# Miniprotein binders against Putative cysteine synthase: the designs that were tried, part 2

Target 1, 336 residues: Putative cysteine synthase, of Sinorhizobium fredii (p55708)
Amino acid sequence: MLHTTVTQLIGQTPVMSIDVPGRNATLVLKIEKNNPGGSMKDRMARSMVIAALQDGRLPPGGTIVESSSGNTGTGLALAALEFGLRFIAVVDHHAAPDKIRMMRALGAEIRYVEGDFREDEVAVVERQRLAAQLGAQLPGALFMNQSDNPANPEGYTGLVDELVAQLPDGIDAFVGCVGTGGSMTGISQRLKRNNPAVRTIAVEPAGSIVFGKPGHPYYQSGTGTPAGDEVGKVLDYGCIDEGVQVTDTQAFETARYIARRKGLLVGGSTGGAIYKALEFIGAGKLTGTVVTTVADGGEKYLGTIFDEEWMAKRRLLDPAIAAQLDGWLFGKARAA

## First folded at step 1 (miniprotein)

Design fd1b
Fold by ESMFold2-Fast, scan of step 2:
Structure fd1b (fold): chain B 336 residues (1-336), chain A 93 residues (1-93)
Amino acid sequence: as target 1 above (336 residues)
Amino acid sequence: SKVYITIEVKGDSPEQLREIADRLKEIIRELAKSMKGKVEVWVEIDGDTVLIAIYVEGLPEEVAKRIADELRKYAQELAEKYGLKVTVYVEIK
């Protein structure tokens, strides 16, 4: 089929399976890195922009603003280009350089948070404040506010419709990362509407506060809610059966493992979701068809997660993780 | 009580940032040895920034506050010595 715009290429992403011998389970990866912006966030960004244009909050030729140094910003840049809009991405010093470069290449205006922070202030709070201020003050501008925007979870319903068509024998569980809560909410609600028995597991970084655990910083980008920030209003806790934490070491070592053993470059949050899915399968807690998303590609993390010096400098390397993964994937129940 | 401390130091010298990170790690290691609680530490050096994240659990709130104050004081002394910007975020739950 001939498509005339880049946003028409969003979706219809492939699936790949990893059988787990001896565990009565198959891990299915929804390859969302294949979206034109390189991540599943393309779905949500397009959804938010279309909703705002349709309800009149965003005028034709207007300006969209968001606090995003990553995949959401890339998706919004693509949508802005398609609909003749300006896009201002508000970023901080923790932004991944290659994600900033990608947004710039797509014509996004980058606004860094400047000045001295108070001891009780975190960078994420200041980013959100500046984005909201710009949306309120600039002519024809709208702060997309992804964490509170109902079009965020709505953007993921097509992903579920694709999964249902691609997996006609059914889906037993979904394991996914939680940040704003949009993808977990949209995917989980739609899956449970089709089959209320589907188990939904939300994965957050250790140090994220989404499920009431203690807050501390983490290296995983685009996932979790850090201490001092508010959990997104789009998160529907009622559609999530279990919330679990994954450490940076577990997530990043798993991403490195998948690259070297399967030839698939995945991002850090994907590594975390795969680690937890395989841990639950290994423990007999999940069986059958277990789905997770390859939210973005490892190509954006070649200077971090896939750089041994970067990992070693941050004390994130642990060869035991590869051994755990081998045990879950190829091991069988043993007495000792 | 649970304490989350993030120390951010910005500077132009990778050598000075590594030195600061190493000294803060040593202080935290000694603190961990003397505590009856759980202590976890992360250190990241990225370009012009060093970020130290500390989690402490199983301590009385008064002890947790003293630890945060001591670390804040030390980070500020290093920043003044090297002419760097330092920010300390503390959350006690």
Scores: ipSAE 0.000, ipTM 0.136, lowest interface PAE 20.1, mean pLDDT 81
ESMFold2 (binder alone), alone request of step 1: mean pLDDT 74; pTM 0.675

Design fd1c
Fold by ESMFold2-Fast, scan of step 2:
Structure fd1c (fold): chain B 336 residues (1-336), chain A 93 residues (1-93)
Amino acid sequence: as target 1 above (336 residues)
Amino acid sequence: SKVYITIEVKGDSPEQLREIADRLKEIIRELAKSMGLKVEVWVEIDGDTVLIAIYVEGLPEEVAKRIADELRKYAQELAEKYGLKVTVYVEIK
């Protein structure tokens, strides 16, 4: 079909399978990096904007506001261009310069929060408060509020419809990363509506607080909830069968493994989800069709995860991970 | 005008990056105090990078550049101590 706007390219992403015949399982990767903004966040950004336009909360030619310097901001910038809207990204001085430059290149207006903050804290609450105030005060403006917005998880239901069509023999499990909780919630609820027996496994970085473990620093980006922050309100714990942690070494070595063995560049959070999916398959805890998402591409991580010097300097290299993955993928049993 | 000075430190340990960030924040506060300036400082830890953003309003560009040069010097000394890379940017908005 001939498309005339970039947001029309969102969705209809391909799937790739990795068979694990010795374990009676197939790992299926939903290649969400193929969205035009480079991540699965395009789906929820478009969903939030369309919902607001359709129910009248956002007028034609209005302004959308959000607190984001990452993939969500990119998705919102694309949606704003499509629907003739202004987009204001509220950021603090902690935001990475290249992420700001990307949003500016897409026409976003950048607003920095001002004020006295603790010298070592991310101004998440103040960014959210400023975004809400701008949404309330500016004519024709709306704060998208992704962490509380029901259109966020709703934006991922199309992903499930695609999976069901692509995998006619059924889906036995979904393993995905948890950040705001929107994708885990949207995907898990719709999968369980179709088949209540589907197992849903949420993966967070070791050091993330989503499932009540003690917080500590981690290198994985775009996933988890760090200590001092709040878990997204769109996360429905009731649709999650199990929450598990993955270390930076496990996640990044797995991303490197997939690149070298399959030729697919995946982000660090994707490496973590794949590691946990294969670990559960290797242990006999998951069988059949096990799905995960390639949430964004490894192209963003060429100077980090895919740079051996960067990994070695941080003591994140561990050849035992590749050996574990080989054992789960090609061996019929792990070590006796 | 609003002046932003950003110090980017790349390193191997969140613990070491935290210590360097704390030291740089103290140096920044002392420099601002010596010049009679009020300054706002934010710190972001993003993987292997610590970004220290400094905001000053109404500061002449040449004074901001001088402050950035002093901070670059201190950041370089600390980074060499820990074997890390440091970069200082100045943006006027």
Scores: ipSAE 0.000, ipTM 0.116, lowest interface PAE 22.0, mean pLDDT 80
ESMFold2 (binder alone), alone request of step 1: mean pLDDT 76; pTM 0.702

Design fd2
Fold by ESMFold2-Fast, scan of step 2:
Structure fd2 (fold): chain B 336 residues (1-336), chain A 81 residues (1-81)
Amino acid sequence: as target 1 above (336 residues)
Amino acid sequence: GSKVYITIEGDSPEQLREIAERIKKLAESMKGTVWVEIDGDTLYIAVEGLPEEVIKRLVEEARKLAEEYGLKVTVYIEDKS
């Protein structure tokens, strides 16, 4: 089939398995970095834009506005190009620079929140406020508001349909990162509709407040909810069996490990999800087919996560992580 | 410690490199760690490991340099220990 737009290339992403020889488990990676915008956010961005156009909230030729960590903005920029829309991304300096560069390359208009922001709460609130204000005040404009938009989780149902077709022997668990909660909600609800026994585990950065732990800064981008922000209304806690935290060191060392040992460049949040999936498999808490997503690619993090000096200066390097991963992947289970 | 993110927008890669070197030198002289990247017309700077008073001074110096070169500067400060 010949595709005529870039957004038609969204989805139908491949899967890759990582064998765990000492355990009765297989880790399956859904390679969402293969979406044209480089991340799984392409799915929800297109879903939100189509829904808004179909129900008349967004007029033809209108303007979409969003506060973005980059990946959502990239997806929205692609959708805007397909549907002849203007896109304004409201950003602060918390997002990875490569993600800002990608949005600019795709024609997004970048609006920085101005001033000195001494608290995550102040910066986050002002960013959301500016995006909402632009959506309300500009002619034909709509603030997409991904954290509260029901089309966000809806955009991930196709991912589950693909997984079911790709894994005919079934899925026992899903481990994924939680930010807005859209992907965790959409994926978990649809997996549990097909098989209510599927175990769903949401991974947030240490310092994120999604599961009620104390807030503090973290380097992981595009995941978690920082202190001072509100957890998105699209997150359905009822479909999440367990919420866990992963440190920046665990996440980033795991991303570096996967690159060096498997040749796959994954983003930092993906490293965190893989770390927690392998930790649970290693502890005997997860068995069978355990799925996670490669939400975005490591190509956006070559100057950070994959730069040894950047990691060393922030005291994020820890060789013990590689040893833990080797133990979980190649160490034998007690009973098996 | 506190983290500082500085974005400087300008029309001259030479001016952006000059500002980058001066901010980097200032932050490192005060035992801070600094990350710098130039992409097109924009200079991105991230600084961490500095006390609040030192951060304020660094921000003031960045603004002074931006004014000197006629460039726009935006600053985000994460105030967490």
Scores: ipSAE 0.000, ipTM 0.162, lowest interface PAE 19.0, mean pLDDT 82
ESMFold2 (binder alone), alone request of step 1: mean pLDDT 77; pTM 0.715

Design fh1 (from fd1, 14 letters changed)
Fold by ESMFold2-Fast, scan of step 2:
Formats: structure tokens, sequence, C-alpha cells
Structure fh1 (fold): chain B 336 residues (1-336), chain A 92 residues (1-92)
């Protein structure tokens, strides 16, 4: 099929299986890094823009605004190009330079917040505030507000329809990362509509506040809700069977392991989801077809997660993780 | 000047260590919110909480005062849980 725009390439992503011998389970990876913007966020970004154009909140030729220095911003930049819109990305001074360069290359305008801390605010809250202000003040502008936008979870329903077609024998569990809650909500609701018995496990970084645990900083990007921020309204806690935490060390060592053993470069949050999926399989808590997403690629993290000096300076290296993963994946034969 | 402040708290209860990390994070945030370029890392690894704070352009005397205040709050929390606390300041 001959496509005429880059956003028409969104979706129809492949799946890859990793058998877990001796555990009566198969881990299936939905390779969302293969979307044209490099992540599953392309689905949600296109969904939000189309919904806003269709219901008149965003005029033709208007301006979209969002607080994102990462995958969401890239997806929105692509959607803006397709629909003839201006895109303003609101970022802070600690945003990764290469992520900013990618958005600029796609025509996004970059607005920086000042490096001030307020008594009741963190940098992410100030980014949200500036984005909302710009959406209100500029002519024909709309703050997309992904964490509260119902079109965010709706953008992921096609991912589930693809999985159902790709896995005709059924899906027993879905393990995914939670940030705004959009993908967990959209995927979980659609899976449970098809089969209410599907078990849904949401993974947040240790230090994230999504499931009421105490907050502290973490290095995992694009996942979790940090202390001082609010959990997004799009998260439907009712469709999530269990919320669990993964440490930076567990997530990043797992991403490094998958790269070295399988040749697949995955992002840090994906490493966390894989770690927890394999831990639950190893404990006998999950069996059958267990699905997770490769939300984005490891090529974004070559200077961090995949740089041994960066990892060592932050005390994130732990060879015990590789040993755990070997044990879960290849199974130490029990006495049989 | 580049200043690094490191705080370490040791104990055997992951839940108690998480509560200590959250409270220390709140105190650090309150103390440093006016300083512009600040990097804070809090790590919980089994029985240990380690906090590393990096600040650029901070006067040396201010760095030591912050370290002293953080050590006071860390010790108050550690007394509740019977844990040990170490605070280190490095200036480069």
Amino acid sequence: as target 1 above (336 residues)
Amino acid sequence: SKVTIRIEVKGDSPEQLREIAERLWEIIYELLKSMGKVEVKVEIDGDTVEITIRVEGLPEEVAYRIADELQKYAQELAEKYGLKVTVEVTIK
C-alpha cells in the first residue's frame, strides 16, 4: 500500500515472542518503537489532534501546545505537520538536548520555562502552567493537556485490535508502564472488553506516586508521576488489576540485557515492564500469553542507560539482575 | 563552585526507608527551591537510602549550612525508626 503522509505509517507494528521454557509462558513484545516518531505516543498524539479538529476546539491552521520534551512532543510535531498546524513544545532547562533537536528538526517551536523553583511547584508543574497559559492567550491555540485528554487513551484502541489479530489464541495478561495512564487505560479497557479475564499489571518507577507509594526522584523517563505533580485524570484505576514498582537498576539492567542477548534496543521503561513481566512469570503469577510494549527505542538512551560510565556514576549497575533474568528466561531445570 | 551533598540512611525495613526518603525529599525541595540549577537523586536499594544533591554556583558556607540542616532532619527521622545516618559534603 502506497502511503502519502508519515502519520499514515502509524500502527500495524510487529510482535516478537520470547518463550520462557519451563514456566508455561510466552512473553510477547509489541514493537511500538517502529512507529514513525519512534514511539507508541504517535498513536495518542494523532488521536488528540484529530479529535480536537473534529469537535472544533482546534481551528484549521491553529496552534497546538503541550508540555513535552520527549515522545509525546515528537508525535505532536508529526501530527501538526500533517494537519497544517503550528506546534509549541514547552520544555525546561534540564530537557535532553537530542530530544529537543528532534522536535526542532520536525518544525516544532521550543519554549523554555525559567529554572526557578516555587514553594509548591516542580519544573514539570511550571511546564504545564506555561503550556496552559499559551493555549489560553495565543489566537487559535489549544493546550492538548494529554494527562486529562480522553482522546489520549482512545488513541491506543487500534494497538489492541492489532494484538488480537496477531495473537488469535488469546491474551492472558498485559504488563505496561504507567505515566499519564493513557496507554494503560486505553489498552486495558479494550482488552477487558474483549476478555474480562485478562490480567492487567501497571508498572511505575520506584519513587513514582501513581499507586500511593512515597515519592522520590527516579531516572526512568516518560513514565510515572513524580512527587509534587498530580496523577492524570485519564487513568482509570478500575481497569488495572495490580500496580507495581520497578527500580531504575532493575529497569536499566534489563534494557541492557535485552540489547546484549536479543539484539533489541529498548528504552528504560520497557526494561522495567519486561523485568516485572518475567518476575511474575518466574513466580508463577502469570502464565500463557503475556504481552508488553516496546514503547520506544534504546537509541535515545545511548548516552545514559547504555553508557557504562553514566550507569556506574549513578550506582545503577547490578550484575545480579542479569543472573535473575537468565534464571527466569532459561529456567534452571528443577530436578526433572 | 560545584557542590555535592550526599546523605546515606541504612535500615532493614523497605517501607520505613521509603517514608524517610519521601520526607527527606520534601525537606530538600523546600531548602533548595530558590537555587535555580539543582540536581537531586534519591535511591532506595534494599536496606539503604542514598541522596545525592548537586548544585552549581552555591557559596561554600551555604552548602555546609544546608548539609547541617539536612543532617538534623535525617537524624530526627532516623530516631523514629532506629536507623543510622551519614552526611558528606564535597566542593569542587
Scores: ipSAE 0.000, ipTM 0.120, lowest interface PAE 21.8, mean pLDDT 81
ESMFold2 (binder alone), alone request of step 1: mean pLDDT 73; pTM 0.664

Design fh2 (from fh1 with R18Y W25Q Y29R L32A Y64K D68E Q71W Q75Y A78L)
Amino acid sequence: SKVTIRIEVKGDSPEQLYEIAERLQEIIRELAKSMGKVEVKVEIDGDTVEITIRVEGLPEEVAKRIAEELWKYAYELLEKYGLKVTVEVTIK
ESMFold2 (binder alone), alone request of step 1: mean pLDDT 69; pTM 0.596

Design fl1
Amino acid sequence: SPELREKIESLIREVEQAIKLLDELAKELGDPELLYAAKWLLEMLKDLAELARELGNPTLIDKLIEQIEQAIESLKYLADILGDPEVIKKAQELIEALDQLIRELKSLEK
ESMFold2 (binder alone), alone request of step 1: mean pLDDT 63; pTM 0.547

Design g1
Fold by ESMFold2-Fast, scan of step 2:
Structure g1 (fold): chain B 336 residues (1-336), chain A 81 residues (1-81)
Amino acid sequence: as target 1 above (336 residues)
Amino acid sequence: SEEEKRRNTKWIYRTEDGEIRGPYTSEEMHKWVEEGYFDKNPSLQIAPEGSDTWIPLEELIKRLGTENPFLVDLEELERRK
């Protein structure tokens, strides 16, 4: 079919399998990095915009507002272009310049928070406050509020319908990263409606507070809830069978392993989900068809996760991880 | 005092991909240094909340002459120098 808009290219992403025959399991990767904005957030961004237009909260030609310089901002910029909307991205002066340049290239209006240089203000709270204020005060404007937007998890139901069609022999487990909780909630609820026996495992960084463990710093970006932040209201704990933590070393070494052994560049959070899926398979806790998502591409991390000097300086390299992965996949260690 | 100013300072830090985290109290930052979480992050960029001027944790340690800069007794450090 000939598509006429970029948002029509969202979804229908491919799957790739990694067999673990000694464990009676197959790990299936849903390649969400293939969405036009480079991440699975395209699904959620489009869903939020369509829902707001359909229920009348957002008028035709209106303005959407969000506090995001990452994957969500890219997805919203694409959706705004498709539906003839303005998009205002609320950012602080600490945002990476290249992320701002990407949003501007897609036509987003960039609004910086004020007061960052004169007094101690809570920057994250100020961004959220300003986004909410703009949504309330500008004519025809709406603050998308992804962490408390029910259209966020709803945006991922199509991903499950694709998986069911791509995996006709069934799905035994889903292992995914948790941030706002939108993808874990949407995917898990839809999978369990189709088969309530599906095991759902949510992976957060060590130092994230989603499952009540003590908070501390971590390097993994776009996943987890940092200490002091509020866990997303869209997260439905009731659809999650188990919450687990993955360390930065485990996540990043696994991403590096997948690149070197399979030729697939995955992001750090994806490395964490793969590590935990393979750990559970290796322990005999998961068998059959185990699914995870490649949420975004490793191309964003070439100067960090995939740079040996960057990893070494932060004491994140550990060759024991590759040996663990070889042991789970092949029953023995292999040279790196 | 400088110690009171530091105890009342809230901190933000920047991940390598530019995600800003915090604000966190000096007590929280101090605890995380003691628990070894910043040992794996020697290039951690930190700033007081509201500032766009980032300082590597290593540089702050160097300036204060201590491995844990967030709850330093600045008067005691000056006496020891």
Scores: ipSAE 0.000, ipTM 0.413, lowest interface PAE 11.3, mean pLDDT 83
ESMFold2 (binder alone), alone request of step 1: mean pLDDT 67; pTM 0.581

Design tp1
Fold by ESMFold2-Fast, scan of step 2:
Structure tp1 (fold): chain B 336 residues (1-336), chain A 116 residues (1-116)
Amino acid sequence: as target 1 above (336 residues)
Amino acid sequence: SPEVLFELARIYLEMGRFEEALKILEEVVKINPDHPDALYWIAYVHEQLGNTEKSIETFKRAIEVDPSNVEYWADLAELLYRTGRPEEARKVLEEGLKRFPESERLKELLERLKKE
């Protein structure tokens, strides 16, 4: 089909398998970085905008407001262009510079929150406060509020339909990152509707509070819920079989491993999901077809995760991670 | 919060909604009469609305509060020039250059005025 708008290019992303010799499992990567905005968030952003226009919460020619670490903002900028809307992105210093530059290139208006925050701290509470105020006070404006917006998880149902068509022998498990909870909820509910035996595992950064662990700062961007913020209302805990934490070192070393061994540049949160999927496969906890998403590309992290000096300065390098991954991928015996 | 109000005003400014921006900026200045950025943008809005004398007066006030912002000097000079007061524009630029002797921005504006 000949597409006439960039948002028509959202979806129909490919899948890639990683061999797990000696285990009764195959890891399948859904390559969501291939969406036009560079991440799976394109699906959710378009869904939220269409829903708001259709139910009248957002008027024609109106203004979209959102708090974003980048990927959601890029998706919303694309949707705003498609529907003739203005987009205001509220950001903090934790946002990757290339994500800010991308949003500006797409015509988004960028607003920084003020305050003293550490590099590994996220000003989510301040961003949400400003975004909500702008949405309430500007005429014709709507704060999308992705963490509480039911159109967020609905945006991911097409991803599952694609997976079912691409994997005709079935899906035994899904391992994915949790931030707002939208993708975990939308994917998990739809997978379980098709097969209630599918195992769903949500991965959050160590220091994130989604599953009730004590909060602390982390470097992983676009995932988790930091201390002081509220877990999004879109997260349906009932469709999640297990919640687990991944450290920055585990996530980032895994992203570096995948780049060096498979030639695929993945983002940090994707590294975390792959690490946990392989850990569970190695432990014999997951078998069969295990799916995760490549949520965004490593091209946005060349000056951080893929820069050895950046990693070393923050004490994030650990060669034991590559050894663990080799053991899980190429080991002949499952851990009891 | 005056800082939240100021950011809201900046958004209206970018939308070209000058009357609404002005009302919010005036609220900022009621809370903090010596807020230099709010005074600068009030002057800018008055310029956009054709309120030339009020704009000039308010730019001068912004410079009084914060003489260290080179853009306040530059924008006052450009406004004076565009509104048919080139001698006053030159004086503002010459005074600004005493404070910012290395400013390429002010030097370029002064040379442009000399050509015309």
Scores: ipSAE 0.000, ipTM 0.122, lowest interface PAE 22.2, mean pLDDT 85
ESMFold2 (binder alone), alone request of step 1: mean pLDDT 86; pTM 0.827

## First folded at step 2 (miniprotein)

Design ca1d (from ca1 with Y65F Q72W L76Y)
Fold by ESMFold2-Fast, scan of step 2:
Structure ca1d (fold): chain B 336 residues (1-336), chain A 83 residues (1-83)
Amino acid sequence: as target 1 above (336 residues)
Amino acid sequence: SPEIEQLRDKVESLKERINELKQLADELGNPTLIKEAMEELWKLAYEVLELAKELGDPELIDEAFRLSEEIWKLRYEVKSLKD
């Protein structure tokens, strides 16, 4: 079929395997970076917009509002163009200027939150407040509210249907990153509906509060819930078998390892999910077909994760990580 | 803008100071110097953001926000030294 719009290109992403024969496992990567907006968020953005148009919460020609300076904002900008909508992205002082320029290039209107910038202040709460206010006050406007929107997890059902078709021998485990909880919820619920024995493991950054650990800053973008924010209501803890933390060093060194050894540029959160998947495989906790998502591409992180000076200045380099990965991938059981 | 150039010079000077503090923290861990650096970074971030509010040129506003991003990254690095 010849596609006539960019949103029609969302989905049908490929899979790639990394065998771990010494541990009776195969790690399968669902290459979600191949979506037209560069991330898996295209799926949930399309889902949220379609749902709102279908149930009348968003009128034809209306305005969508969201607090996002990243992948969700890009996906919403693409969906807005497709459906003849305006998109307002509410952002704060931590937003990367190039990400803002990308959203502007796609026709998004950018609104910055105002306020004093104190030592410990991140404007996440103020961004949510302003986005909600704009959605309520502007004519024909709707705050998408991704963290509480049930269409967010629903947007990932097609990803699971693709995986089931691509992996006819079955799926034993899914390891994925948790931010709003939408993708973990949507993927896990759908996988368990097909096979309740599938193990689901949610990975958050060290310093994220999703699983009740103490909060502190982290460099991983688009994942976790920082201290002072609320965990999204779309997260269904009941479909998650285990929640684990990954450090910035573990995540970023793993992303760098995959680039150098496999030629695949993955984002930082993806590096974290791969690290934890391989750690569990190495420990004998996961066997068979273990799936994770390449949520976005490393092309967005060439000046950070893939820049040795950037990593060194932030004390994120650790050659022990590459040695651990080599051990899990290529190590043999100890001799008797 | 002369104001942007002056702030850029201050940011570069602080990057050098932060690198010195990282070396000291690895060996001795001086909490007074770390606190001082955090206070200076907060002041600079505030100056950059106030300047951005006053500028009417979108290109200069974008440049000011880029400098503010660099300052916030340095603040997280300094906070990590303390924690």
Scores: ipSAE 0.000, ipTM 0.101, lowest interface PAE 20.0, mean pLDDT 82

Design ca1f (from ca1 with M38A E39Y Y46L L49Y)
Fold by ESMFold2-Fast, scan of step 2:
Structure ca1f (fold): chain B 336 residues (1-336), chain A 83 residues (1-83)
Amino acid sequence: as target 1 above (336 residues)
Amino acid sequence: SPEIEQLRDKVESLKERINELKQLADELGNPTLIKEAAYELWKLALEVYELAKELGDPELIDEAYRLSEEIQKLRLEVKSLKD
């Protein structure tokens, strides 16, 4: 089909399977990195903008504001261009330079919060405060507030409809990362409406407080809720069967493993979801068709997760992870 | 065991260094140096916590976790210091 706008290219993403020999299971990856903005957030960004225009909260030609150092901001920039809106992205100085450059290339205005934040620190509270202030003070402006916006989870309905069509034999489980909770909520609710027996497993970084575990710092970006912040209102705990934690080492070593063994560059949060999906499959706790998303691409993490020096300096390398993955995938550890 | 004794020594060292850094944070007005020291101490606290979990001593796991929380609180507090 011939599309006439970039946001029409959102969705219809492919799936890739990884068979798990020796288990009654197949891991299916929904390749959301193939959206025009490079991540699954394109779906949610389009949804939030359309809802705000339809509800009248955002006037035609208005300004949208959001706290985003990456994927959500890119999606909002694309939506803003199509709907004739101004977009202001509120970021901190620890934001990845390439993500900022991409938003600027798409016409986004960049506003930096003041302050010095560590690489492992989440500046979410300060960014959200400034974004809310700008939304309230600028004429015709709206703070999108993705963590509390019901259009966020609604944006993922199409992803599930695509999965159902692509996997006609059914879906037995979904394993996904939880940040705002929008994708976990939207995907899980829709899957369970189609088949209430689908197992839904939400993955957060070790040190994240989403499921009431003790808080501590972590390097995973765009996922979890750090100590001192509040879990977003869009997260529906009732549609999640189990919440589990993944360490930075497990997530990042798994992303590196998938790149080296399958040729697919995935982001760190995706590595975490894959690790937990394979761990549960390896333990016999998940069988059949187990789905996760490749939320974004590893191309944005070449200077971090895929750089051995960066990983080594932060004590994140662990060859035991590759051995565990080989054991789960092939029924025993692969020879080096 | 020798490994538990080494971990106990690391936990004790962390306690001392956290208390020293808290005192330094109260006395000095250079937030960048304080933040760097807190960041390095946080990395050490996480290393000790993971080692405690690996060795499986419940008392040391609890203590190491508590210390990682303490240093994270300090890091959040020093962010409020103007430079």
Scores: ipSAE 0.000, ipTM 0.136, lowest interface PAE 21.7, mean pLDDT 84

